# VH-VL binders against Putative dimethyl sulfoxide reductase iron-sulfur subunit B (dmsB): the designs that were tried, part 35

Target 1, 262 residues: Putative dimethyl sulfoxide reductase iron-sulfur subunit B (dmsB), of Halobacterium salinarum (q9hr73)
Amino acid sequence: MTNYGLVIDQERCIGCQSCSLTCKQENNVPMGQFWNRVLTQGGDHVDTPSGDYPEGGDGGTLEMTYQPTACQHCENAPCVKVCPVNATYTRDDGIVEIDYDKCMGCRYCMAACPYNARVFNWDEPEHRPEDGTGDVAERPQGVVEKCTFCSHRVEDGLDPACVVNCPADARIFGDLDDDDSTVSKYIAEYDTHQLLDEKGTDPSTYYINGEMSPGRPWKSKKLESELDDDEAAKAARRRSGSVENGYDVTPHVPAETAGGDD
Key: E = the ipSAE of ESMFold2; O = the ipSAE of OpenDDE; V2 = 0.75 times the mean of E and O plus 0.25 times the DockQ between their complexes.

## First folded at step 10 (VH-VL; framework fv_bermekimab)

Design t01 (from r03 with heavy chain Y50V; at its last look DockQ between E and O 0.43; V2 from the best seeds 0.00; counts 0 for: pae E 10.7 > 2)
Fold by OpenDDE, look of step 10:
Structure t01 (fold): chain C 262 residues (1-262), chain A 122 residues (1-122), chain B 107 residues (1-107)
Amino acid sequence: as target 1 above (262 residues)
Amino acid sequence: QVQLVESGGGVVQPGRSLRLSCTASGFTFSNYGMHWVRQAPGKGLEWVAVISYDGSDKYYAESVKGRFTISRDNSKNILFLQMDSLRLEDTAVYYCARGTYTYGFRDAFDIWGQGTLVTFSS
Amino acid sequence: DIQMTQSPSSVSASVGDRVTITCRASQGISRWLAWYQQKPGKAPKLLIYAASSLQSGVPSRFSGSGSGSDFTLTISSLQPEDFATYYCQQYYKFPYTFGGGTKVEHK
């Protein structure tokens, strides 16, 4: 069975924010919102190091690490468990997604997420340009949205946009259930850790620190231009929003219904 | 029995303020988004405002924005609508309504009060 | 704002008739549509939610259909108690908006 995961090599990351911006563009993330963030470990504020200057001082050596953070696509996802209408669900391939036609905007999933990976459309989403630039449908007001591992790309045999466009090749995407995948090999070879592993969420995202990996293999995945006619047609259908969703999009009714006047 | 009961309607002068109340019973009030909907005499329905189940979020129709304030007291199972700077066009029966989804913010309305009438003195 | 166009504005029917009311949204609203019945001097009553889901306690002669922008309420066999005004409502996004209503009257 396919179980997609992501390895992020923190030693290769240069903090350029390309993953954040590419994600925004690819997925039509509204203005002011980000699915991918590049956080830091070090000082008390983002983009600040720990320690003191000069390095020989009482405070020691300055140190900072980049911590790219998005939805972790947890195997034991608290966001899935708390969703009253089952709008958040885990796909057969391990990707955690949101059915926006079911989402009722309760934001329980946001509270449940220890990674703060979800955003909410408080207002009507704004895009620049107005029509967006992504290959996915925009989401309405009143719904939660987050990283999908670019499921629309993955279904076409492509890597997520943030992976493809990482200039440092710091992001490696693949099937965790495939021992021959680069992601599985890297997890086996390198010292990896998961965020907040004590929470029991079992993230599908792994971070490499200490030793630098070879990074994302350059020729391991197809480019969009290399897709055959069927694959290209499939991608085009997704962009047009005409993909028939096999899921029931009927909103769930809560258990407390008005007792019929007997 | 699940019930909503509006109160506070009456005859007012233009420019004055009025506070409507809606008392909920028979369900866990704090679990539902609540709405105000009004209906002018002989006219259709107009959505007025919504407040989330925990009171953290509010939205208003453009026609009442800046003049009306929706609030709730979950400890007392009461929904409020503070109406300031009232206008003749605000003449209507005002209904409180419960959203269909527990903890939801995007809802149809499954429970309605009987309504309270707001009119203006000539 | 999403405009809801309801048609017809009125319909004359007899007991036992099939009655169909249409509601069109100015944009796609998926299944975020509700139908209400209102009798004179009474509050509206929810009939259908999520475009096609029958509210508890509502007779099965009422049905809703549609998705996207075009929706239909059907009364399969009109009963004496069904003479009323019917409204559609979108709850896809704020502000929520209602159709203009359809009055079902005696022929």
Scores: ipSAE 0.348, ipTM 0.736, lowest interface PAE 1.6, mean pLDDT 88
Fold by ESMFold2, look of step 10:
Structure t01 (fold): chain C 262 residues (1-262), chain A 122 residues (1-122), chain B 107 residues (1-107)
Amino acid sequence: as target 1 above (262 residues)
Amino acid sequence: QVQLVESGGGVVQPGRSLRLSCTASGFTFSNYGMHWVRQAPGKGLEWVAVISYDGSDKYYAESVKGRFTISRDNSKNILFLQMDSLRLEDTAVYYCARGTYTYGFRDAFDIWGQGTLVTFSS
Amino acid sequence: DIQMTQSPSSVSASVGDRVTITCRASQGISRWLAWYQQKPGKAPKLLIYAASSLQSGVPSRFSGSGSGSDFTLTISSLQPEDFATYYCQQYYKFPYTFGGGTKVEHK
């Protein structure tokens, strides 16, 4: 019995937008829309710092805490409950999906979602290249769309694109019903929170804030359940911190504001 | 039982204005998108405009954009079409039509009114 | 705008004949096509929606098929009350557009 979830380590996240852009490429997301957006803590924009500005030029601290936000794939999903034609549904593996052939475009699910995770194709979607990107079919005008946990990849034994392409290894995807999965271990071992947990939606996405995790401990694009024994053993050692054989992971690159043409 | 009744058609002069009404009965009006469709004498059907179930979204055919305004009063179960700057090419029977899907964006038209004729004096 | 091309523009048929009307969209419209029947002096009546779904109260001799750009309305055995003009309509993309109509006339 599989129940997919996602852990995002906010201490590792560097705000690079790689997750948002790879999601667009993998899922053929139209120009001008995002299924995944990287926000700052307490704001709508990635450039909004928190903390104190140096008011007298002598002190203060600025910090940037990033919150990658997409559909939370809620166990108690308001978007599923309000859909009058059951176009939005929860799969047996916990992934919340949309049947675009049933969707009538009423958009009530957008109003019901407290995370603003759904977008609507008000106009004919535009893509670059014009034939689209990735293996996922284009969605037509007049439907809602959102993050799918890359179910097409998961069905092929691969992690979601945003997980694989995170340079800070800040995203961990796996089976919440498997106590031995890395996602489950991190939820048990670290201080995690769910966005807007007071709303009672029961999100399947968890956020680590405070203590930095080891991050995603395997480097291949495979789901954790698809790792061979050698790969799984390496991942277990990296979770525990016992691997030093040239596989140590730097969480992010230094910030650079240079206007160079490279 | 389910019924749409248009009114407000008549004979007008070019450049004048006219307001069509469509009164709905026998169904929950505020659950449905509503459309105007017209048919010139001896000609085919032409879609004119749509308004969403709650009135928040409106779309128009290019031939009427900027001249016609669709609106609705959900408390009175009435659909309106305000037609300004009327031209001879607007001569038609105007039908109101209900969209097939509750709360839908994509609609065929499952209920039609009897139509109201708009024509011009010479 | 999506052009809807109906063929034929008219057909002369007898009671009991199988009548086939085609509708072609200028671009793909998935399954978002409807068929209407209209008799003189009357409003149109919905027959088929979503390309192949029969509207409630419509006789089963009417059927629709097709997806993408090419669609067909079939009357399996024409009845006296079926002499009328038939229209297809796409509802994939605004502005919604109708075919030019097909008049089914008594032979």
Scores: ipSAE 0.005, ipTM 0.510, lowest interface PAE 10.7, mean pLDDT 85
ESMFold2 (binder alone), look of step 10: mean pLDDT 93; pTM 0.952

Design t02 (from r03 with heavy chain Y50A; at its last look DockQ between E and O 0.69; V2 from the best seeds 0.00; counts 0 for: pae E 10.2 > 2)
Fold by ESMFold2, look of step 10:
Structure t02 (fold): chain C 262 residues (1-262), chain A 122 residues (1-122), chain B 107 residues (1-107)
Amino acid sequence: as target 1 above (262 residues)
Amino acid sequence: QVQLVESGGGVVQPGRSLRLSCTASGFTFSNYGMHWVRQAPGKGLEWVAAISYDGSDKYYAESVKGRFTISRDNSKNILFLQMDSLRLEDTAVYYCARGTYTYGFRDAFDIWGQGTLVTFSS
Amino acid sequence: DIQMTQSPSSVSASVGDRVTITCRASQGISRWLAWYQQKPGKAPKLLIYAASSLQSGVPSRFSGSGSGSDFTLTISSLQPEDFATYYCQQYYKFPYTFGGGTKVEHK
């Protein structure tokens, strides 16, 4: 059984917006809309408000923590409960999705989401990227949308685009029901929290604050603490920027070629 | 009981303006998106404009964009269509129509008025 | 804009006949298609919405089918009051568009 989740290390996050930009490019997200937003919070962690998020990107106070925020893919999702036509639903693998053929655009789910993670497509896109993946449909007008955990990539054995392209190695994605998965090991080893956990939504996205995780090499099944000397040396070379001139990047390869449900 | 009644049609000269009204009764007007649809004499139907239930969003057919303005007064249960820079091809019966879904974006039209004719003199 | 091609443009039929009218969209519109009936001098009347859902008060002899790009309105047994013009309409995205109409006439 699969139950997908995400760990975000706020100590590693540098606020660069790569996750937001890559999400827009990968998913053909319309101009002026964001499925993933990097929020800022001022002050130290002791004084940070526990229940509220900052709105927009105004930079906050003199001390800033970055909080990449998208749909949390909640297991007890208020957006699923409130939808009058059952357009919003939870897949067997834990991903919360929207059936655009059923969505009437009433936006009740936007009001119900405590994370403000849902957006509404009022207009047809004027400057949407046409060069997103060939696996992603054109965004429909008149529906609510949100982060999809890049289900089109996950079904093809790839990690979400925001995970693959995080330059700070702050994002770990995987199967929460597999105790041997990297994401499960991170939750077990590091002190994690869920956003607005008092709301009882049971988010599938976890945040590390106060202790920096080691990150991971792409496709690694090990935490940094589990590496032998040769593996640690390889990981250190990656962190030092081993890519040569011309911005060559090692191509990623799907874990498998099939995109079926788990 | 549920009723839409158009008014304001008539004979005008090209290039002039006309304002159509649609008075709603028998339902909660502010819960529904509203539309204008027109039909030239002896021809098919053409959607003209839409306005969301609260008036926050407006949409227009390309043939009327920039010339027509849809609006609504939810306190008086009235839908409006301001038609500026009228052309001969705007000759039609104009219907107001109610969207089928409460607060919905996607609408078929479940209630129609009887229409008001807009024509032109030479 | 999504073009709606409706066929045939007219149908000659007798009371009791089964009548089928087709509507084809220039791109996929999912199930967001409606069918209307219009009699001379009257406003259109909604028959079918969401491709196959029967509007309240519409006789069960009317049915709709299809999804994606190809849609059909069927009148299972034509009645005298069913001689009229029928229109399909997509409401998948703005601008909403109608088919050209199909006039159902007495043979």
Scores: ipSAE 0.006, ipTM 0.497, lowest interface PAE 10.2, mean pLDDT 81
Fold by OpenDDE, look of step 10:
Structure t02 (fold): chain C 262 residues (1-262), chain A 122 residues (1-122), chain B 107 residues (1-107)
Amino acid sequence: as target 1 above (262 residues)
Amino acid sequence: QVQLVESGGGVVQPGRSLRLSCTASGFTFSNYGMHWVRQAPGKGLEWVAAISYDGSDKYYAESVKGRFTISRDNSKNILFLQMDSLRLEDTAVYYCARGTYTYGFRDAFDIWGQGTLVTFSS
Amino acid sequence: DIQMTQSPSSVSASVGDRVTITCRASQGISRWLAWYQQKPGKAPKLLIYAASSLQSGVPSRFSGSGSGSDFTLTISSLQPEDFATYYCQQYYKFPYTFGGGTKVEHK
């Protein structure tokens, strides 16, 4: 069974905020809201280091680490458990999503999320440009939003926008249940940790720190902009629910084994 | 029995203030969003204001925005509507109504009070 | 604001008749629509919520259908106690808005 996950190499992250911005554009995230944030570890405030200057002083060496943070798509998701109308649910592929037609805006899921990964549409959402830039429908007032691992892209055999557009190749997406996937290999090869692991949420997001990984592999793969019309048409068919054709256009999403029509 | 009872309506002069109250009983008042809905004589229903279950969020119709204030005291099971700068067009029966969803933001109204009439002196 | 257009404004019917009332939203509101019954001098009564869910205690002769922008309330067999005014309401977003109402009268 497919179980999607994300590995973030903090050693490769340069804090450029590309993941935050591309997510906003791709998913039509309203003005003032962010599904993806780039937090920091270090000083008392974001984008501040720990320690004192000069480095040889009593305060020690200045240190700061970037902590990209979004929905963790937890296997034991408290947001799913507390939703009184089952608007928040876990997909068969492990992605945690929100049915916006069921969401009644109680915000219990926001309170339950230890990662503060969810946002709420208090007012009618605003976009710039007004029609948005993403391929997903805008959400109404009164619902909760969060990262979907770009399920609309994943269904097309594409990596999430934040992964594809990371200039440092710090983000790696794939199937955690596939031992041959890059995410599984990286989790096995590198020292990884999960956020707030003591909470028992079992996140599907892993962070690499200390040792830099090779990052997102690009070998023998096309950029999204290099996809031909046939490949684009194949993706479009997947969006329409015709899963007959496997997807193999992305480096990290496993190709669906064409179920042999026996 | 689940019940809402409005009070505070009456005859008022234009420009004056009036405070309506709605007393809830028979259910956990603090678990529900509450609404005011009004109906002018011989006219349809008009939503006026909403307040979340904990009072943290308030919403108003444009026609009353800046003049009316919705509030609640969950310890006393009372919903309020402070109406300031009253106008002749505010003449209506005012109903308090309970939202259908516990802790909800989007609500239909499953419980209604009997209403209280607000009218103006000639 | 979302405009709710209710039709007809009035309908004359007899006991036992099938009565259909329509409500159209100016935009998609998914299933966030309610139907109310109001009798003279009384508060409205919730009949249907979420477009098609029957409120507890409401007779099964009442039914709601529709999604998106077009909705219908149906009374399968009109009873004497059903002569009243009916309203639709969207609660998709604030401000909440009602239809203009439909008065069901004796033929």
Scores: ipSAE 0.160, ipTM 0.687, lowest interface PAE 2.1, mean pLDDT 87
ESMFold2 (binder alone), look of step 10: mean pLDDT 94; pTM 0.959

Design t03 (from r03 with heavy chain T102Y; at its last look DockQ between E and O 0.11; V2 from the best seeds 0.00; counts 0 for: pae O 14.3 > 2, placed apart)
Fold by ESMFold2, look of step 10:
Structure t03 (fold): chain C 262 residues (1-262), chain A 122 residues (1-122), chain B 107 residues (1-107)
Amino acid sequence: as target 1 above (262 residues)
Amino acid sequence: QVQLVESGGGVVQPGRSLRLSCTASGFTFSNYGMHWVRQAPGKGLEWVAYISYDGSDKYYAESVKGRFTISRDNSKNILFLQMDSLRLEDTAVYYCARGTYYYGFRDAFDIWGQGTLVTFSS
Amino acid sequence: DIQMTQSPSSVSASVGDRVTITCRASQGISRWLAWYQQKPGKAPKLLIYAASSLQSGVPSRFSGSGSGSDFTLTISSLQPEDFATYYCQQYYKFPYTFGGGTKVEHK
């Protein structure tokens, strides 16, 4: 049974805001609103470092960690529990969604969410261009919005827009119930945490700290489950670090022809 | 016993203001959005204004924007409508109404007061 | 603003008749439509909310149907206490708007 999740490698993240901007473009997020926000840890303000500046040989340090934050698609979602009209629900694949035809605008789900991941359309939403840029329906005044894991893309066999367009390869999307998925392997191998883990929401989004992962090991926009055998084998080698000192330590297939197209 | 009671209606001369009150009892007032609805003599219903459960958001019919102010005192269970710059077309019975849903933005009106008459007299 | 067009403006009917009142929105409002009954000198009374949900204490001879832009209120067998004026109201988005009313009169 598929259970989608997201791993964000905070050691790879450079704070470029590409994930936030591509999310707005793909999902027609209203002007003035963000579903995904890139926050900083260790400083008082966005892009403010923490720690000591170097001074006179005492060895001060500077540290900045970026925290891209959106809906965590929680397994034990308080927003689902509190919706009086069942507009907020969990899909069989673990994605938490909102049915905008059912949403009555009570905003109790916003109060229940500890991540502040939900936004409300108090005013008539504005878009640039007016008809929007993405291939999803614009939402009306009086509903709550949030990250959808780009379920419209996932249903077409594609990774979320924020995953595909991360220049640091810091975002990995996949099936948490598949022990062979990259997300499952990274959760097992690296030091990960979930935001506000003490709240018991059981987030489907994990953050890597400390040791940098190989990042997203395939380059196409496909879901990992949609990779062909050659693509999957290449991704597995990148995860394992099988290239060392300029050598590929895995067996090669011989070159057949110089055709150029794949 | 759930109840809404309006007061403060009367005859209003040009250039004068009027403040309507609506006292709520029998329910937790601060959990509900509240509305004003008016009805001119012999005419249909017209929605006038909305205030959210905590007072943080307010919406008005175009015909009253800039002239009327909705407010609430959740500690005293009172809804208000301050009516400035009154016009002949504001002559109506004014009802306060409770939204049906807990914290509702999208809401029907399940509890109504008895109404209070406001008459503009030139 | 969403305009609510209610038809007919009046109807003459006898006790026992089936009465149907229609309401059309100028744009789609999903199911966010309410029906009210009002008798002279009294406040309106909620009959139907969410297009088809019967309010507590309202007799089952009242029913609502429709979605999107076209809605109906039906009284399956008119009773003497049902002579009144009926209003539809959209609550899809502000400003909320009412239909012009339908007066149901004794023939």
Scores: ipSAE 0.024, ipTM 0.562, lowest interface PAE 7.0, mean pLDDT 86
Fold by OpenDDE, look of step 10:
Structure t03 (fold): chain C 262 residues (1-262), chain A 122 residues (1-122), chain B 107 residues (1-107)
Amino acid sequence: as target 1 above (262 residues)
Amino acid sequence: QVQLVESGGGVVQPGRSLRLSCTASGFTFSNYGMHWVRQAPGKGLEWVAYISYDGSDKYYAESVKGRFTISRDNSKNILFLQMDSLRLEDTAVYYCARGTYYYGFRDAFDIWGQGTLVTFSS
Amino acid sequence: DIQMTQSPSSVSASVGDRVTITCRASQGISRWLAWYQQKPGKAPKLLIYAASSLQSGVPSRFSGSGSGSDFTLTISSLQPEDFATYYCQQYYKFPYTFGGGTKVEHK
């Protein structure tokens, strides 16, 4: 069974906000709202690092990571559970969506979402240009909306817009139930984590921690000093750019749907 | 255009009653919870009362509980605040504000009226 | 009742400055915090809801952050029209409560 998921490589993320913008355009997200945000971990404010340079409380280093955040499309989605009219539902392919015709704007789903991934149309949605830019229909006032993993694209065998338009190839989308998928390989091979995993939501989004060193350690994270000669040589090759960096950015292409990017 | 317009403010004597009204337009009034918020001259904002979209739920600030009554007429798109046993500390600009949509209980106030002033005679 | 402590009470700034206002709740309120702007003689205007969601029509120079008990409103580059008083508000539970306000004034 298909179960779509997303891996976000925080090491590759450069905080350019392309994912946020392309999502807005593709999905006609109203002015002032965002389905896909690029948050940061570090200091007290967005885009601020923790620690001090050259010496400080955090080991004497500044630290900041980008944390792109949208709907996590949870397997155990609290937003689905709390919806009194079953407007929020999980598709057979694992995508969590909203039936806007059923949505009555109670916003219980917003309260239930630990990721703050949902937005509400308080007013008639505004777009720029007025007609929008995406092929997805606008949503009316009084409903909740969120990331759909670009289900309209996925159904055509395409990756989500935020994935396709990531200049750093930091986003990997695919079928989590396919061991041969790029997303599954990343999860298997690299050290990944999920946001607020203690909440039991079972997100379909995985993050690879950002590092400043070139070359990503495997899931059995080793210190550089612990690398064997072959591993060290491989890392060195990656740094030199003489070989492929080991990142597979092959787009998701379902067998039955081979479409080009539109 | 979405709009709230307060009326009914004025100069009153302590212990008297006053009824404020808020007329809504440009949106389906009956779908929204409504609030009263007041602001004393030169002071901050104070939440006063809430009424659900259908009037089934009401909440009051402790400072006005037992004295103020919030109500609404959805057929006329009007929100009311009956203020009884008025005190000098009730001196404020009173705002109506739009709150929750339907069953939502947690909401910010996205639309505000211009406010109506309640003062006391010396 | 949940007490909202807003700081500073006032800030002097110039056009183009980055302005940061903090709001602390006496208990956890999750993300149920709003920020309002109020100009003299006018009603408050909603800027941010759910701690970090920008209200429609509000300039992108406004941003909100935080969760739990500590929240921040940031104006990335202060504009002439931004001189006003700002309030935080919790709507986690009744009674709803506001911060004491922060007046952003000319330096």
Scores: ipSAE 0.000, ipTM 0.475, lowest interface PAE 14.3, mean pLDDT 84
ESMFold2 (binder alone), look of step 10: mean pLDDT 93; pTM 0.950

